# VH-VL binders against Putative glutamine--fructose-6-phosphate aminotransferase [isomerizing]: the designs that were tried, part 35

Target 1, 262 residues: Putative glutamine--fructose-6-phosphate aminotransferase [isomerizing], of Saccharomyces cerevisiae (a2p2r3)
Amino acid sequence: MCGIFGYCNFLIEKTRGEIIDTLIEGLQALEYKEYDSSGISIQGDELESLNIYKQTGKISSLKEEIDLYNLNKNLPFISHCGIAHTRRATHGGLRRANCHPHNSDPSNEFVVVHNGVITNFANLKALLMAKGYVFKSDTDTECIPKLYKHIYDTSIELGYNLDFHVLTNLVLKELEGSYGLLCTSSHFPDEVVAARKGSPLVIGVKGKTDMDVNFVEVEYLDQEEDYLKLNTQTKSSGNVLAAAPVKYNTCLRKSPPFVHNT
Short names: E, the ipSAE of ESMFold2; O, the ipSAE of OpenDDE; V2, 0.75 times the mean of E and O plus 0.25 times the DockQ between their complexes.

## First folded at step 14 (VH-VL; framework fv_becotatug)

Design P4 (from N3 with heavy chain F27G L29I V34W; at its last look DockQ between E and O 0.61; V2 from the best seeds 0.00; counts 0 for: pae E 3.3 > 2)
Fold by ESMFold2, look of step 14:
Structure P4 (fold): chain C 262 residues (1-262), chain A 124 residues (1-124), chain B 107 residues (1-107)
Amino acid sequence: as target 1 above (262 residues)
Amino acid sequence: QVQLQESGPGLVKPSETLSLTCTVSGGSISSYSWHWVRQAPGKGLEWLGVIYTSGSTRYNTPFTSRLTISVDTSKNQFSLKLSSVTAADTAVYYCAREYWEATGQSDYYYFDYWGQGTLVTVSS
Amino acid sequence: EIVLTQSPDFQSVTPKEKVTITCRASQSIGNSLHWYQQKPDQSPKLLIKYASYSFSGIPSRFSGSGSGTDFTLTINSLEAEDAATYYCHQSDSWPLTFGQGTKLEIK
């Protein structure tokens, strides 16, 4: 059993350190037994860049890996999308190359965390290798971000300007098997995509209620819109919304507050 | 165009400390991880250790008690100190840059640039 | 620690022949194996990354193959300038390790 976790802040400033802490705390909330690897992806120092930090062992090993890079943890982000993954401890050797997240290319144009089994992995790998993609791991997950980039690059050559959710739908149509996944991209820096088939996925939404818009649009790939309300448990700081388990593949899109024309 | 050059004494007496500096030109030392590798005469390559952008280090197991790698960002240099040397430490010492596609982090641990190497002889 | 064992240690070869050099890892390293060329009195030069992917500017006569524990560097149609020592290098696990080297000489 593996755990995936995503965190987005939109128009509410968070430092890199706060974002990292939130991602790690999310992984720790998913831990049921001892885990043997973990990783995160966050924006880098360059605008529209993504960095990956991952390591075998416990989550403390991930924290040590992150500290090797002397990140400016005080760097602020008005909006940010981050993803994280952890997997259960197993017998046998561990390779850092097999840790999530996985990337499409050395520039991290697409980055994915995934649970599940891609049953047509061998066919997808053969196709992508023939197109020049370098595989570094033994995991079926590695084909997903590479497929993202292949379809994205092809769409640009054909003159299309795909939204992230449209691109994701094209990618998912090529996958066979089961999955729960999160994808971020340097081409879509304010967005994260969540998708599931045969795995559970839950989306939580939190907002303010004082004078700001307290709802975030959640777009589902099948054109159904499901908005969930929970009973408020904290008394004053804002409305808390959560999504039910998703019946369809989901793209979580951040948007500016909706302003009514009055 | 990145270039690495090792410098330091070519002769070190037994039980003393071997000290070498690698000067980096054509790039910033603060953007990559940097390695030391050595080659005893007529022998193969031996990885010694790495220094990360934070100044944190990782050393090959036999050297953990004797090896120190450090960085001086103001001079764009990184250094190696190997204490308590013996004749077995006679080697050509190379500095090398870890290949990075993106400057923020890398999971590639192969070397794209090497210094020209400097021979250090340990003898009385 | 992962031990890389190269074969042969030394080979004397005739120009234009096909040369193969093998590298065996003491445990599976996936494809995290790289090949370097070191000419006399020179620093090592990267030839092949990730077992089979040529580094930029490397002549097409060099190719690599293998995964897991068994890897091969192939030089098709050897040239005189290829006289050098060749090393495999694994990046799968710490500490990083090299094979003992394979020295090629021209007859």
Scores: ipSAE 0.453, ipTM 0.732, lowest interface PAE 3.3, mean pLDDT 80
Fold by OpenDDE, look of step 14:
Structure P4 (fold): chain C 262 residues (1-262), chain A 124 residues (1-124), chain B 107 residues (1-107)
Amino acid sequence: as target 1 above (262 residues)
Amino acid sequence: QVQLQESGPGLVKPSETLSLTCTVSGGSISSYSWHWVRQAPGKGLEWLGVIYTSGSTRYNTPFTSRLTISVDTSKNQFSLKLSSVTAADTAVYYCAREYWEATGQSDYYYFDYWGQGTLVTVSS
Amino acid sequence: EIVLTQSPDFQSVTPKEKVTITCRASQSIGNSLHWYQQKPDQSPKLLIKYASYSFSGIPSRFSGSGSGTDFTLTINSLEAEDAATYYCHQSDSWPLTFGQGTKLEIK
C-alpha cells in the first residue's frame, strides 16, 4: 500500500489549517505499518509558492514541526493542492533529509512524494548533478522533482510552454522502475499530477452535489501519442532527452469526457 | 543586504546571567530561524540554540536548563540569556541566520549571515 | 551527538600548493556536511554546502567531496589569503555540531 496522500480543493474554500489536518488525517489512514517519517507540502503565503514540512518520527512529530513555523492556519484557499507522505526507511537511512516530499530546488518549483523504486536513479542523479542540481538525500526519489525542473527549463529555453500533463509524461518516460507519485508545482498552481507504475493509487472525487461522472480519466504513457520530444540540438548543453521533432499542437491537455450516467 | 549585530555587556560576573541581543537589519526577523553560536578563545565553534518563526526554541543539550532565546519582532531583534555563568562561558558569541529557501521549512541548517561576534568574559 | 573529527589540526603550506583537509563523522550523515572558513577576528564564512557544492562567490580553487562519514575539503592552489581556520559542520542531526577546526598557515 502506498504511503502517499494528496488533497485538492477546487472552488471550495478551505483554510490552511483544514488542509493540513486533512493531509495528516490522510496519512494516518494509510498507517498499516509503523512509519518512521512523514511530510507534507502545501501552498505558501505567496501566490505560486510551495512549502515543505517533514520530520522523522510519528505524525505528532510532524505536527510539532509544522507548529514551529507559526503558520496562519486561518488563511483561506478557494483552490489548493497539497501532498503528503509517510515512510518507512528502506532506501536511505532514517534522516530528515530522506523524508518526503522532495523538491527540485530551493524555490520548490517542483515537489514530489513517491512510493516505489527508481532503478535508474544513479544515472539520473549523475546527469542532474552535472547540471548543477544539489542533492540532499540518499533517496532515489529526489531525482524526480529535479528532472521535472530540468525538462521544464529546457522546454522554456526552446520556446515551449508545456502544460503539467505533458511535462509529467516527459518525466515519466525517463524514469525506470516502479512508482506511485504525486507532484505539485509553483508553475502550475492548484494542480496536482498523479502517476503510477506498479504501485497502487486511488483517486476519490467529492462534489457538493451528486456528480454525473463516476470515473476519472486515466492516461497511459505507452499509448503512441506524439508527445513533445525536446530537441536539444540547438544548445550544446548535454540533455537527458534525445533530440526529436516537437509537435507543439500535441501538447494540449485533453479534457476529460463527461460521462452521463443514464 | 541582511546584517546582524550582537550587543551586550562584555563582562559578566560568575553566577550572573549573560544577556545578549542580536539586531537584524535589511530583513524581517519573523521570516527566518535564528541561531546562537559561541567560540571560546582559541577554540572551535559551539552551537547553542535556535529560535523559530513561531517563537519556539531548540537548545543544545548542555544549555537546556540555562539558556533562553527570545524574539522581539517590534525591534527586529532576538536575544540570548544564559544564566549561572562560569568562566567556561567566556567566549565570542555569534548570532547567525539560518539559510532560508522557499521551502517553508529549512532543510539547510547552515548559516549564510553572521554577526561580527561579541566577546563576553566571565570574571570576578 | 554527531562528532566531527578533522585532520590535520594544523597545516603550514606554501602558496600554490594543494591542500587537503578531512572531516570524519562519528556516523553517516549523507552529504549534510558543510565547510566554513574563519579568518582571524572574523566570523565564519560558508565555503562548501552539502559536501561538494560551492557556495556563491567562492573561488573555484575550493572544492569538497565525500559522503557518509568521510569528507574532504580541497584547495587546489593555495593563495596567501587562504590563511584561516577551516571548520566542517553537520546539519544531519540535532544538535548541530562542528569539527574542531583545521588551522592553515601560509609559509
Scores: ipSAE 0.174, ipTM 0.694, lowest interface PAE 3.0, mean pLDDT 86
ESMFold2 (binder alone), look of step 14: mean pLDDT 91; pTM 0.927

Design P5 (from P4 with heavy chain E101I A102E; at its last look DockQ between E and O 0.39; V2 from the best seeds 0.00; counts 0 for: pae O 5.0 > 2)
Fold by ESMFold2, look of step 14:
Structure P5 (fold): chain C 262 residues (1-262), chain A 124 residues (1-124), chain B 107 residues (1-107)
Amino acid sequence: as target 1 above (262 residues)
Amino acid sequence: QVQLQESGPGLVKPSETLSLTCTVSGGSISSYSWHWVRQAPGKGLEWLGVIYTSGSTRYNTPFTSRLTISVDTSKNQFSLKLSSVTAADTAVYYCAREYWIETGQSDYYYFDYWGQGTLVTVSS
Amino acid sequence: EIVLTQSPDFQSVTPKEKVTITCRASQSIGNSLHWYQQKPDQSPKLLIKYASYSFSGIPSRFSGSGSGTDFTLTINSLEAEDAATYYCHQSDSWPLTFGQGTKLEIK
């Protein structure tokens, strides 16, 4: 159906081109037979800035859109967190405004990719519109980054300095329904937050012995397919969330919504 | 705050090249995407194309073979060249700024500032 | 390409009257619809962005509504300075397109 993918490097230099290639390859591994949108978010040229590139159609359309900007692909990053999304098509035309990632504001202070259904979206949208947020898509996902920014700004006005994972937990408490999501923020430039409700999340970690993975459920490798595959038999309790400084190259993959007997 | 001013010849002969410059003041040209829009006398608005600060461009389909938009960041200017003009190209030409900083792909393309417009007449 | 059709093309209006202008898109554009005012011999000015959000400094008598394919610009209690041509503009899909315009004149 829909796929989300994240890639982080920490204290291991990667160029922008390598990061983009890794995100695109992650999407290609998740791409179903029919698809109609894709997108990524990466750091920009400015410290703490985030850029979004997204497009309807095949992944090749996303690559063409990214090439339009003539990015400096040799720009090095000692640490970087990127996120990506792809969506399966069945009928009808999709609009670019509905592609993931979605942002909180024009400065991309919070950027989210999401699978699932936020059942209280209409109420959240009404609340956020009353606070001055502009909604540009038809998706329920758009409320998530805007809610992040609203809670973050409120916390700053009240004199708090929230960790990203604390902020995320506050956001998740306001969401009803199902979700698998990745969030990045210009306020937390070396961090990515992953959260799920209703499906396992798989994290691959590669580094030299000093790995710290505390807050996610690990899926088993499917030996028959010679690739990493999610096992939907694994369950989690509550809203389990990780938001820690990334010390390794980390690859995040979506969980299938279910395995059904066909 | 931000101001845009079109300049260039008001009269161009058929088959020649129309050339206009938009000068930006009160802001940096490198921070936004910039558009050209035209309006034939007594008619509506027609979008021509956009230039990003990277130098990448996107043109409306009828103009892809004739239109060139470029930017000169040292002069805080961007320009339009339209080749092989005919009487159908007689119009008021406006430059316009796209909302928000080009720090990635925009989800909304609306114009928050416009130049005063300059009439270009193509006559044989 | 997305065609925007405005209605009416022209209207003579009396000051303090409520005026409505419609814009219909040839396919759904969500709320990616913007309204501009162009007074005689002037450049366009942005009034409403994203169908219903007023741009900074725009008088409260201007409001917008709609989504999908049907959009409305409303002027409550028209003033003489509002005599102008009004354009809708879609930013959902390339190429960017404008409606044909609605001209309001004072009676």
Scores: ipSAE 0.274, ipTM 0.656, lowest interface PAE 4.6, mean pLDDT 79
Fold by OpenDDE, look of step 14:
Structure P5 (fold): chain C 262 residues (1-262), chain A 124 residues (1-124), chain B 107 residues (1-107)
Amino acid sequence: as target 1 above (262 residues)
Amino acid sequence: QVQLQESGPGLVKPSETLSLTCTVSGGSISSYSWHWVRQAPGKGLEWLGVIYTSGSTRYNTPFTSRLTISVDTSKNQFSLKLSSVTAADTAVYYCAREYWIETGQSDYYYFDYWGQGTLVTVSS
Amino acid sequence: EIVLTQSPDFQSVTPKEKVTITCRASQSIGNSLHWYQQKPDQSPKLLIKYASYSFSGIPSRFSGSGSGTDFTLTINSLEAEDAATYYCHQSDSWPLTFGQGTKLEIK
């Protein structure tokens, strides 16, 4: 019903144009039904900046939308992470605002594409609105990047500098339902997190030469012991979600099962 | 600071073409999207169209057959041509800049800088 | 097109009073609503962007709220210089549209 696509180049130079084309081609490859909207997020001109382009209609409409801005397509990136989405409208009407990617704030600190349903969206939305977040769309996805920002800001206030992995785990613990999602952030340049619950997700890795390893590490969120726990201890500021006083560096990561990349 | 200034004839005859130019100072015209908005005397604001950094345009539906917006980067100007004018086209015409930041949200369609406006009267 | 309806069309108020102007959209526009101030014989000036974010240089007495279809511009303590016509503007869908305006006069 929806498709998500991520593309990362690492220490391999790619132009902005190549990156955009790859993302668009990826979306086209996912197309088995008529989608009614699509969008991408790519790095902006400044380091730690993220741009979002999205449009209703066919993928061709997205391409046209991007072309309107006359981006420097020859800008090279030695490392870059981009995410893309195509959608058939289920939750929310056919509006540009309902197109993915969704962002945390006008500065695009966190950007998310999502397939699935967040069943506790109403509760999360209420919580986030109470914290001052303004929602643009009618989608359940929009709570995810805002939740990222909320947890991130809270962790910083508490004196924690969480990596993107730990931050993601904290977000995922708060989400109910099914999802395949990708998230990028200006706080974590050249990183992308991928997570799934119920929805399928495929990861491919290509190197210039034969890779020393033929597996991708996959982490399963089954044990509470491995991650920071968000507790409802409200500091005086009324934050419902506070990070437990567990240092991120003390988190035990289980060795992921061997996943064969065929 | 970015400044916009409209220029053109204040009087146009019916059936003729209204031509206006917006001169931009304090910034590059190629870095932003630019809009035309008009206001009939004693009335509200009406969006006419936009020209993007690519040179592509989008017009409000009532004006698609009569309106042309263009950019001259060498002069740091963009222009409006409205053909077959009638008395209904009498208005103060404003040029405006669309807000743009490098974080590049495509939905930032608010106007942060406006020209002073120029009155165009359509009369025989 | 999305129709924006403001209320009231006209308001006469005394200085230091609280003023509330509403804007209703014909359909949900999320937070893609902006507020402009236009003084007589002047161009519109941006006050609030995306329903609740104050534009740079705008006095703190101006604030915006709302989402979906119902939006509000609030002036907490009216000053004489606030006499103007206020417009809401939506950027959710093409074509871009404006409210009919609210004229604010100071007694």
Scores: ipSAE 0.027, ipTM 0.600, lowest interface PAE 5.0, mean pLDDT 85
ESMFold2 (binder alone), look of step 14: mean pLDDT 90; pTM 0.913

Design P6 (from N3 with heavy chain T53Y S106E; at its last look DockQ between E and O 0.33; V2 from the best seeds 0.00; counts 0 for: pae O 7.5 > 2)
Fold by ESMFold2, look of step 14:
Structure P6 (fold): chain C 262 residues (1-262), chain A 124 residues (1-124), chain B 107 residues (1-107)
Amino acid sequence: as target 1 above (262 residues)
Amino acid sequence: QVQLQESGPGLVKPSETLSLTCTVSGFSLSSYSVHWVRQAPGKGLEWLGVIYYSGSTRYNTPFTSRLTISVDTSKNQFSLKLSSVTAADTAVYYCAREYWEATGQEDYYYFDYWGQGTLVTVSS
Amino acid sequence: EIVLTQSPDFQSVTPKEKVTITCRASQSIGNSLHWYQQKPDQSPKLLIKYASYSFSGIPSRFSGSGSGTDFTLTINSLEAEDAATYYCHQSDSWPLTFGQGTKLEIK
């Protein structure tokens, strides 16, 4: 099984170490047997930066990779959105370049974790390569964050100021196949977008009081697709007091030797 | 304007420690790593090791016990120390830049800028 | 450790000819293969990144292709200034490795 996991804290302080631990624990809850890769994305030290940490092998290998960077694990975040992914071992070899998360560019403007199969990825890859994007992996997933950046940059050139959910709808319209995905962006801090087509979606929300649903949006693009936007901050109601972990489990993956990405 | 420049003594006696410095400018040290690569006279390129902004290092297997790479960001300076040198360590030593996120590396990239190299001769 | 084997080791070539240099990896490295040119008494210079993408300022006569284990650098119309040694380099796995080099000389 392939698993994706997201964690958001909103107006409740969590340290970087606590956020990393929560994401790792989320991946461990998804791990059924030996997995051949894992990864996370979290905010970095610099203003509105996103960092990716990923490694082949067990989650212990990911922890070792993260320790390589000697991060300030005591750095506090009043609000934060993080994403994580793990993949079950397959009959084929795995390169680090094929691990999730995947980014749009070296600055990590858009970062995605995904399960499923993007059936038109060859066409999308050809288009994006013609626009100057460099593909480093063999996975179909890599086209998603690059498509986000292409559409985002185009919208800015045309004078639009798209919200993250509007941008996401434009991206999803160009994708064919099945998916469950989480996306974060340096352009939309404190936001995570969750979308699914043909995959289960489970969302947990925790607050200390009854909460109105100001920042939980579900939109169906077609009968088999929806997405969810979680905003970890509120400017109008003040009723959103906490964000809860977002969990996704894939129940549609087929056993090896058949892989669901190309 | 990206610049890398190696410097060092040029001559080192056998069994001593070779010490080189790479002085850099024109780029963010938080987004790039510096590698050391050497080339024996008339031979090919040999990767020695890398240091990241975090101070973490990785060395090529033959050099693991003898090589130390370090960084001093206040001086824009990377250092290489190779202990217990022999005549086989005579080479041109290069420093080279690779793109890398300061606190997370998504992929390893190409070496886009190289220093001019410095010849180190090991002889008595 | 991934071994990169270049062919040929050496080639004498006439200006305006097409030159092809190959690099074979001991295991799949996707497209994490880069090409460098080293002119006599100079440091290496990046030509091609990720198998097929030209680096900034590189003449269009240089092109790269391949993926997986087999890679090719092509110089379509050789110029005298292209006399150099060419190296492939993989960035897929530790330790990072270079091919043994291909030396081009002008006849």
Scores: ipSAE 0.192, ipTM 0.632, lowest interface PAE 5.8, mean pLDDT 78
Fold by OpenDDE, look of step 14:
Structure P6 (fold): chain C 262 residues (1-262), chain A 124 residues (1-124), chain B 107 residues (1-107)
Amino acid sequence: as target 1 above (262 residues)
Amino acid sequence: QVQLQESGPGLVKPSETLSLTCTVSGFSLSSYSVHWVRQAPGKGLEWLGVIYYSGSTRYNTPFTSRLTISVDTSKNQFSLKLSSVTAADTAVYYCAREYWEATGQEDYYYFDYWGQGTLVTVSS
Amino acid sequence: EIVLTQSPDFQSVTPKEKVTITCRASQSIGNSLHWYQQKPDQSPKLLIKYASYSFSGIPSRFSGSGSGTDFTLTINSLEAEDAATYYCHQSDSWPLTFGQGTKLEIK
């Protein structure tokens, strides 16, 4: 069984070292069996940059690997999102390339950790390869960040500037199977998206003071309605993914008022 | 301009320690990992080890007991020490810079710059 | 360790001919394969990084392809200056390894 862990600080200063330690500790807390690989993604030295560190072996090996880079661990972040993963090699061999996180490209525009199985991976991979994407790993997860980038770039080309939430929904519509996933992006600094289908995911929120709200808003993707009718008007190139996102009226569905049944 | 230059004795006796230095210019050893690679006469390339910008090292398994790589950042130099040498250690020794992307992507390693190499002969 | 096997070991070719060198990995390495050129009494020079990307300053006649376990270096029109030994190199896993080399001679 694989484990994913995300940590975000928002308007609370944390050092890079603290962030790394938190991510590592989070992974350790998830460890109930021996894992054979682990990895993290954190913000780089530059704004809107993401770094990935991953290693085969125990979590301690990951820590050692990170230490090799002599990162400035005292670098403060007022806001930051990091993601982490541990795995047992079920898909793909025990190699560094198969470790999570996976990226969209060498610039790490999109970074993903994933638990689950993408059953239509072969089709997605073929599509993405035809678009020029190069796959490094043997994992089904690698298609996810590349799909993010493909949809993102396409949307930009079409003149749409999608937010991370809408972009994620578009990605998820293309995925088949089961997943718990976290995604970060250089295009969306200080944001993380979390999604689940069949796999468990727990979110915790801690504030300096008692929060007035004790719940996290969750959006459910209803399969039926939100068909972004990609106006396939342009018949010619069979590339289903090229359909212009219809103007998602981001109707922030106001959570129905809690009818306090008194 | 990025440059690496190997230096050291061209002749070492069996059982002694081979010591080499690589002097670099055009970049900082605090920012780049650097490697040692050797090539026996008429043979292929063999990776020996790496020293990271942190000063941490990784060695190829056959050399873990005999090889030490160190760095002197003040002199822009890093060194190789190979103990208990035999005729099998006769080779051209190269130092090389590892390419490092700003993204910190660990899977993106290649050698973009090499020294000219220095021949070390192990002979009694 | 990952073993890289090149083919052929040696090739003698005429100028302007197309040359193909292959490298096979003992296991999948994705695109973490690089090609180096080494001329006599010189250090290796990077040609292709990550299977298919030309390094800066490399002539367009050099190209690379492949993924997983099978890789190819292609010289579309051989020039006299291309006489060298070519090595594939993997950076997928420790320890780093090289192919045995392909010596290219020009007639």
Scores: ipSAE 0.018, ipTM 0.548, lowest interface PAE 7.5, mean pLDDT 85
ESMFold2 (binder alone), look of step 14: mean pLDDT 89; pTM 0.923

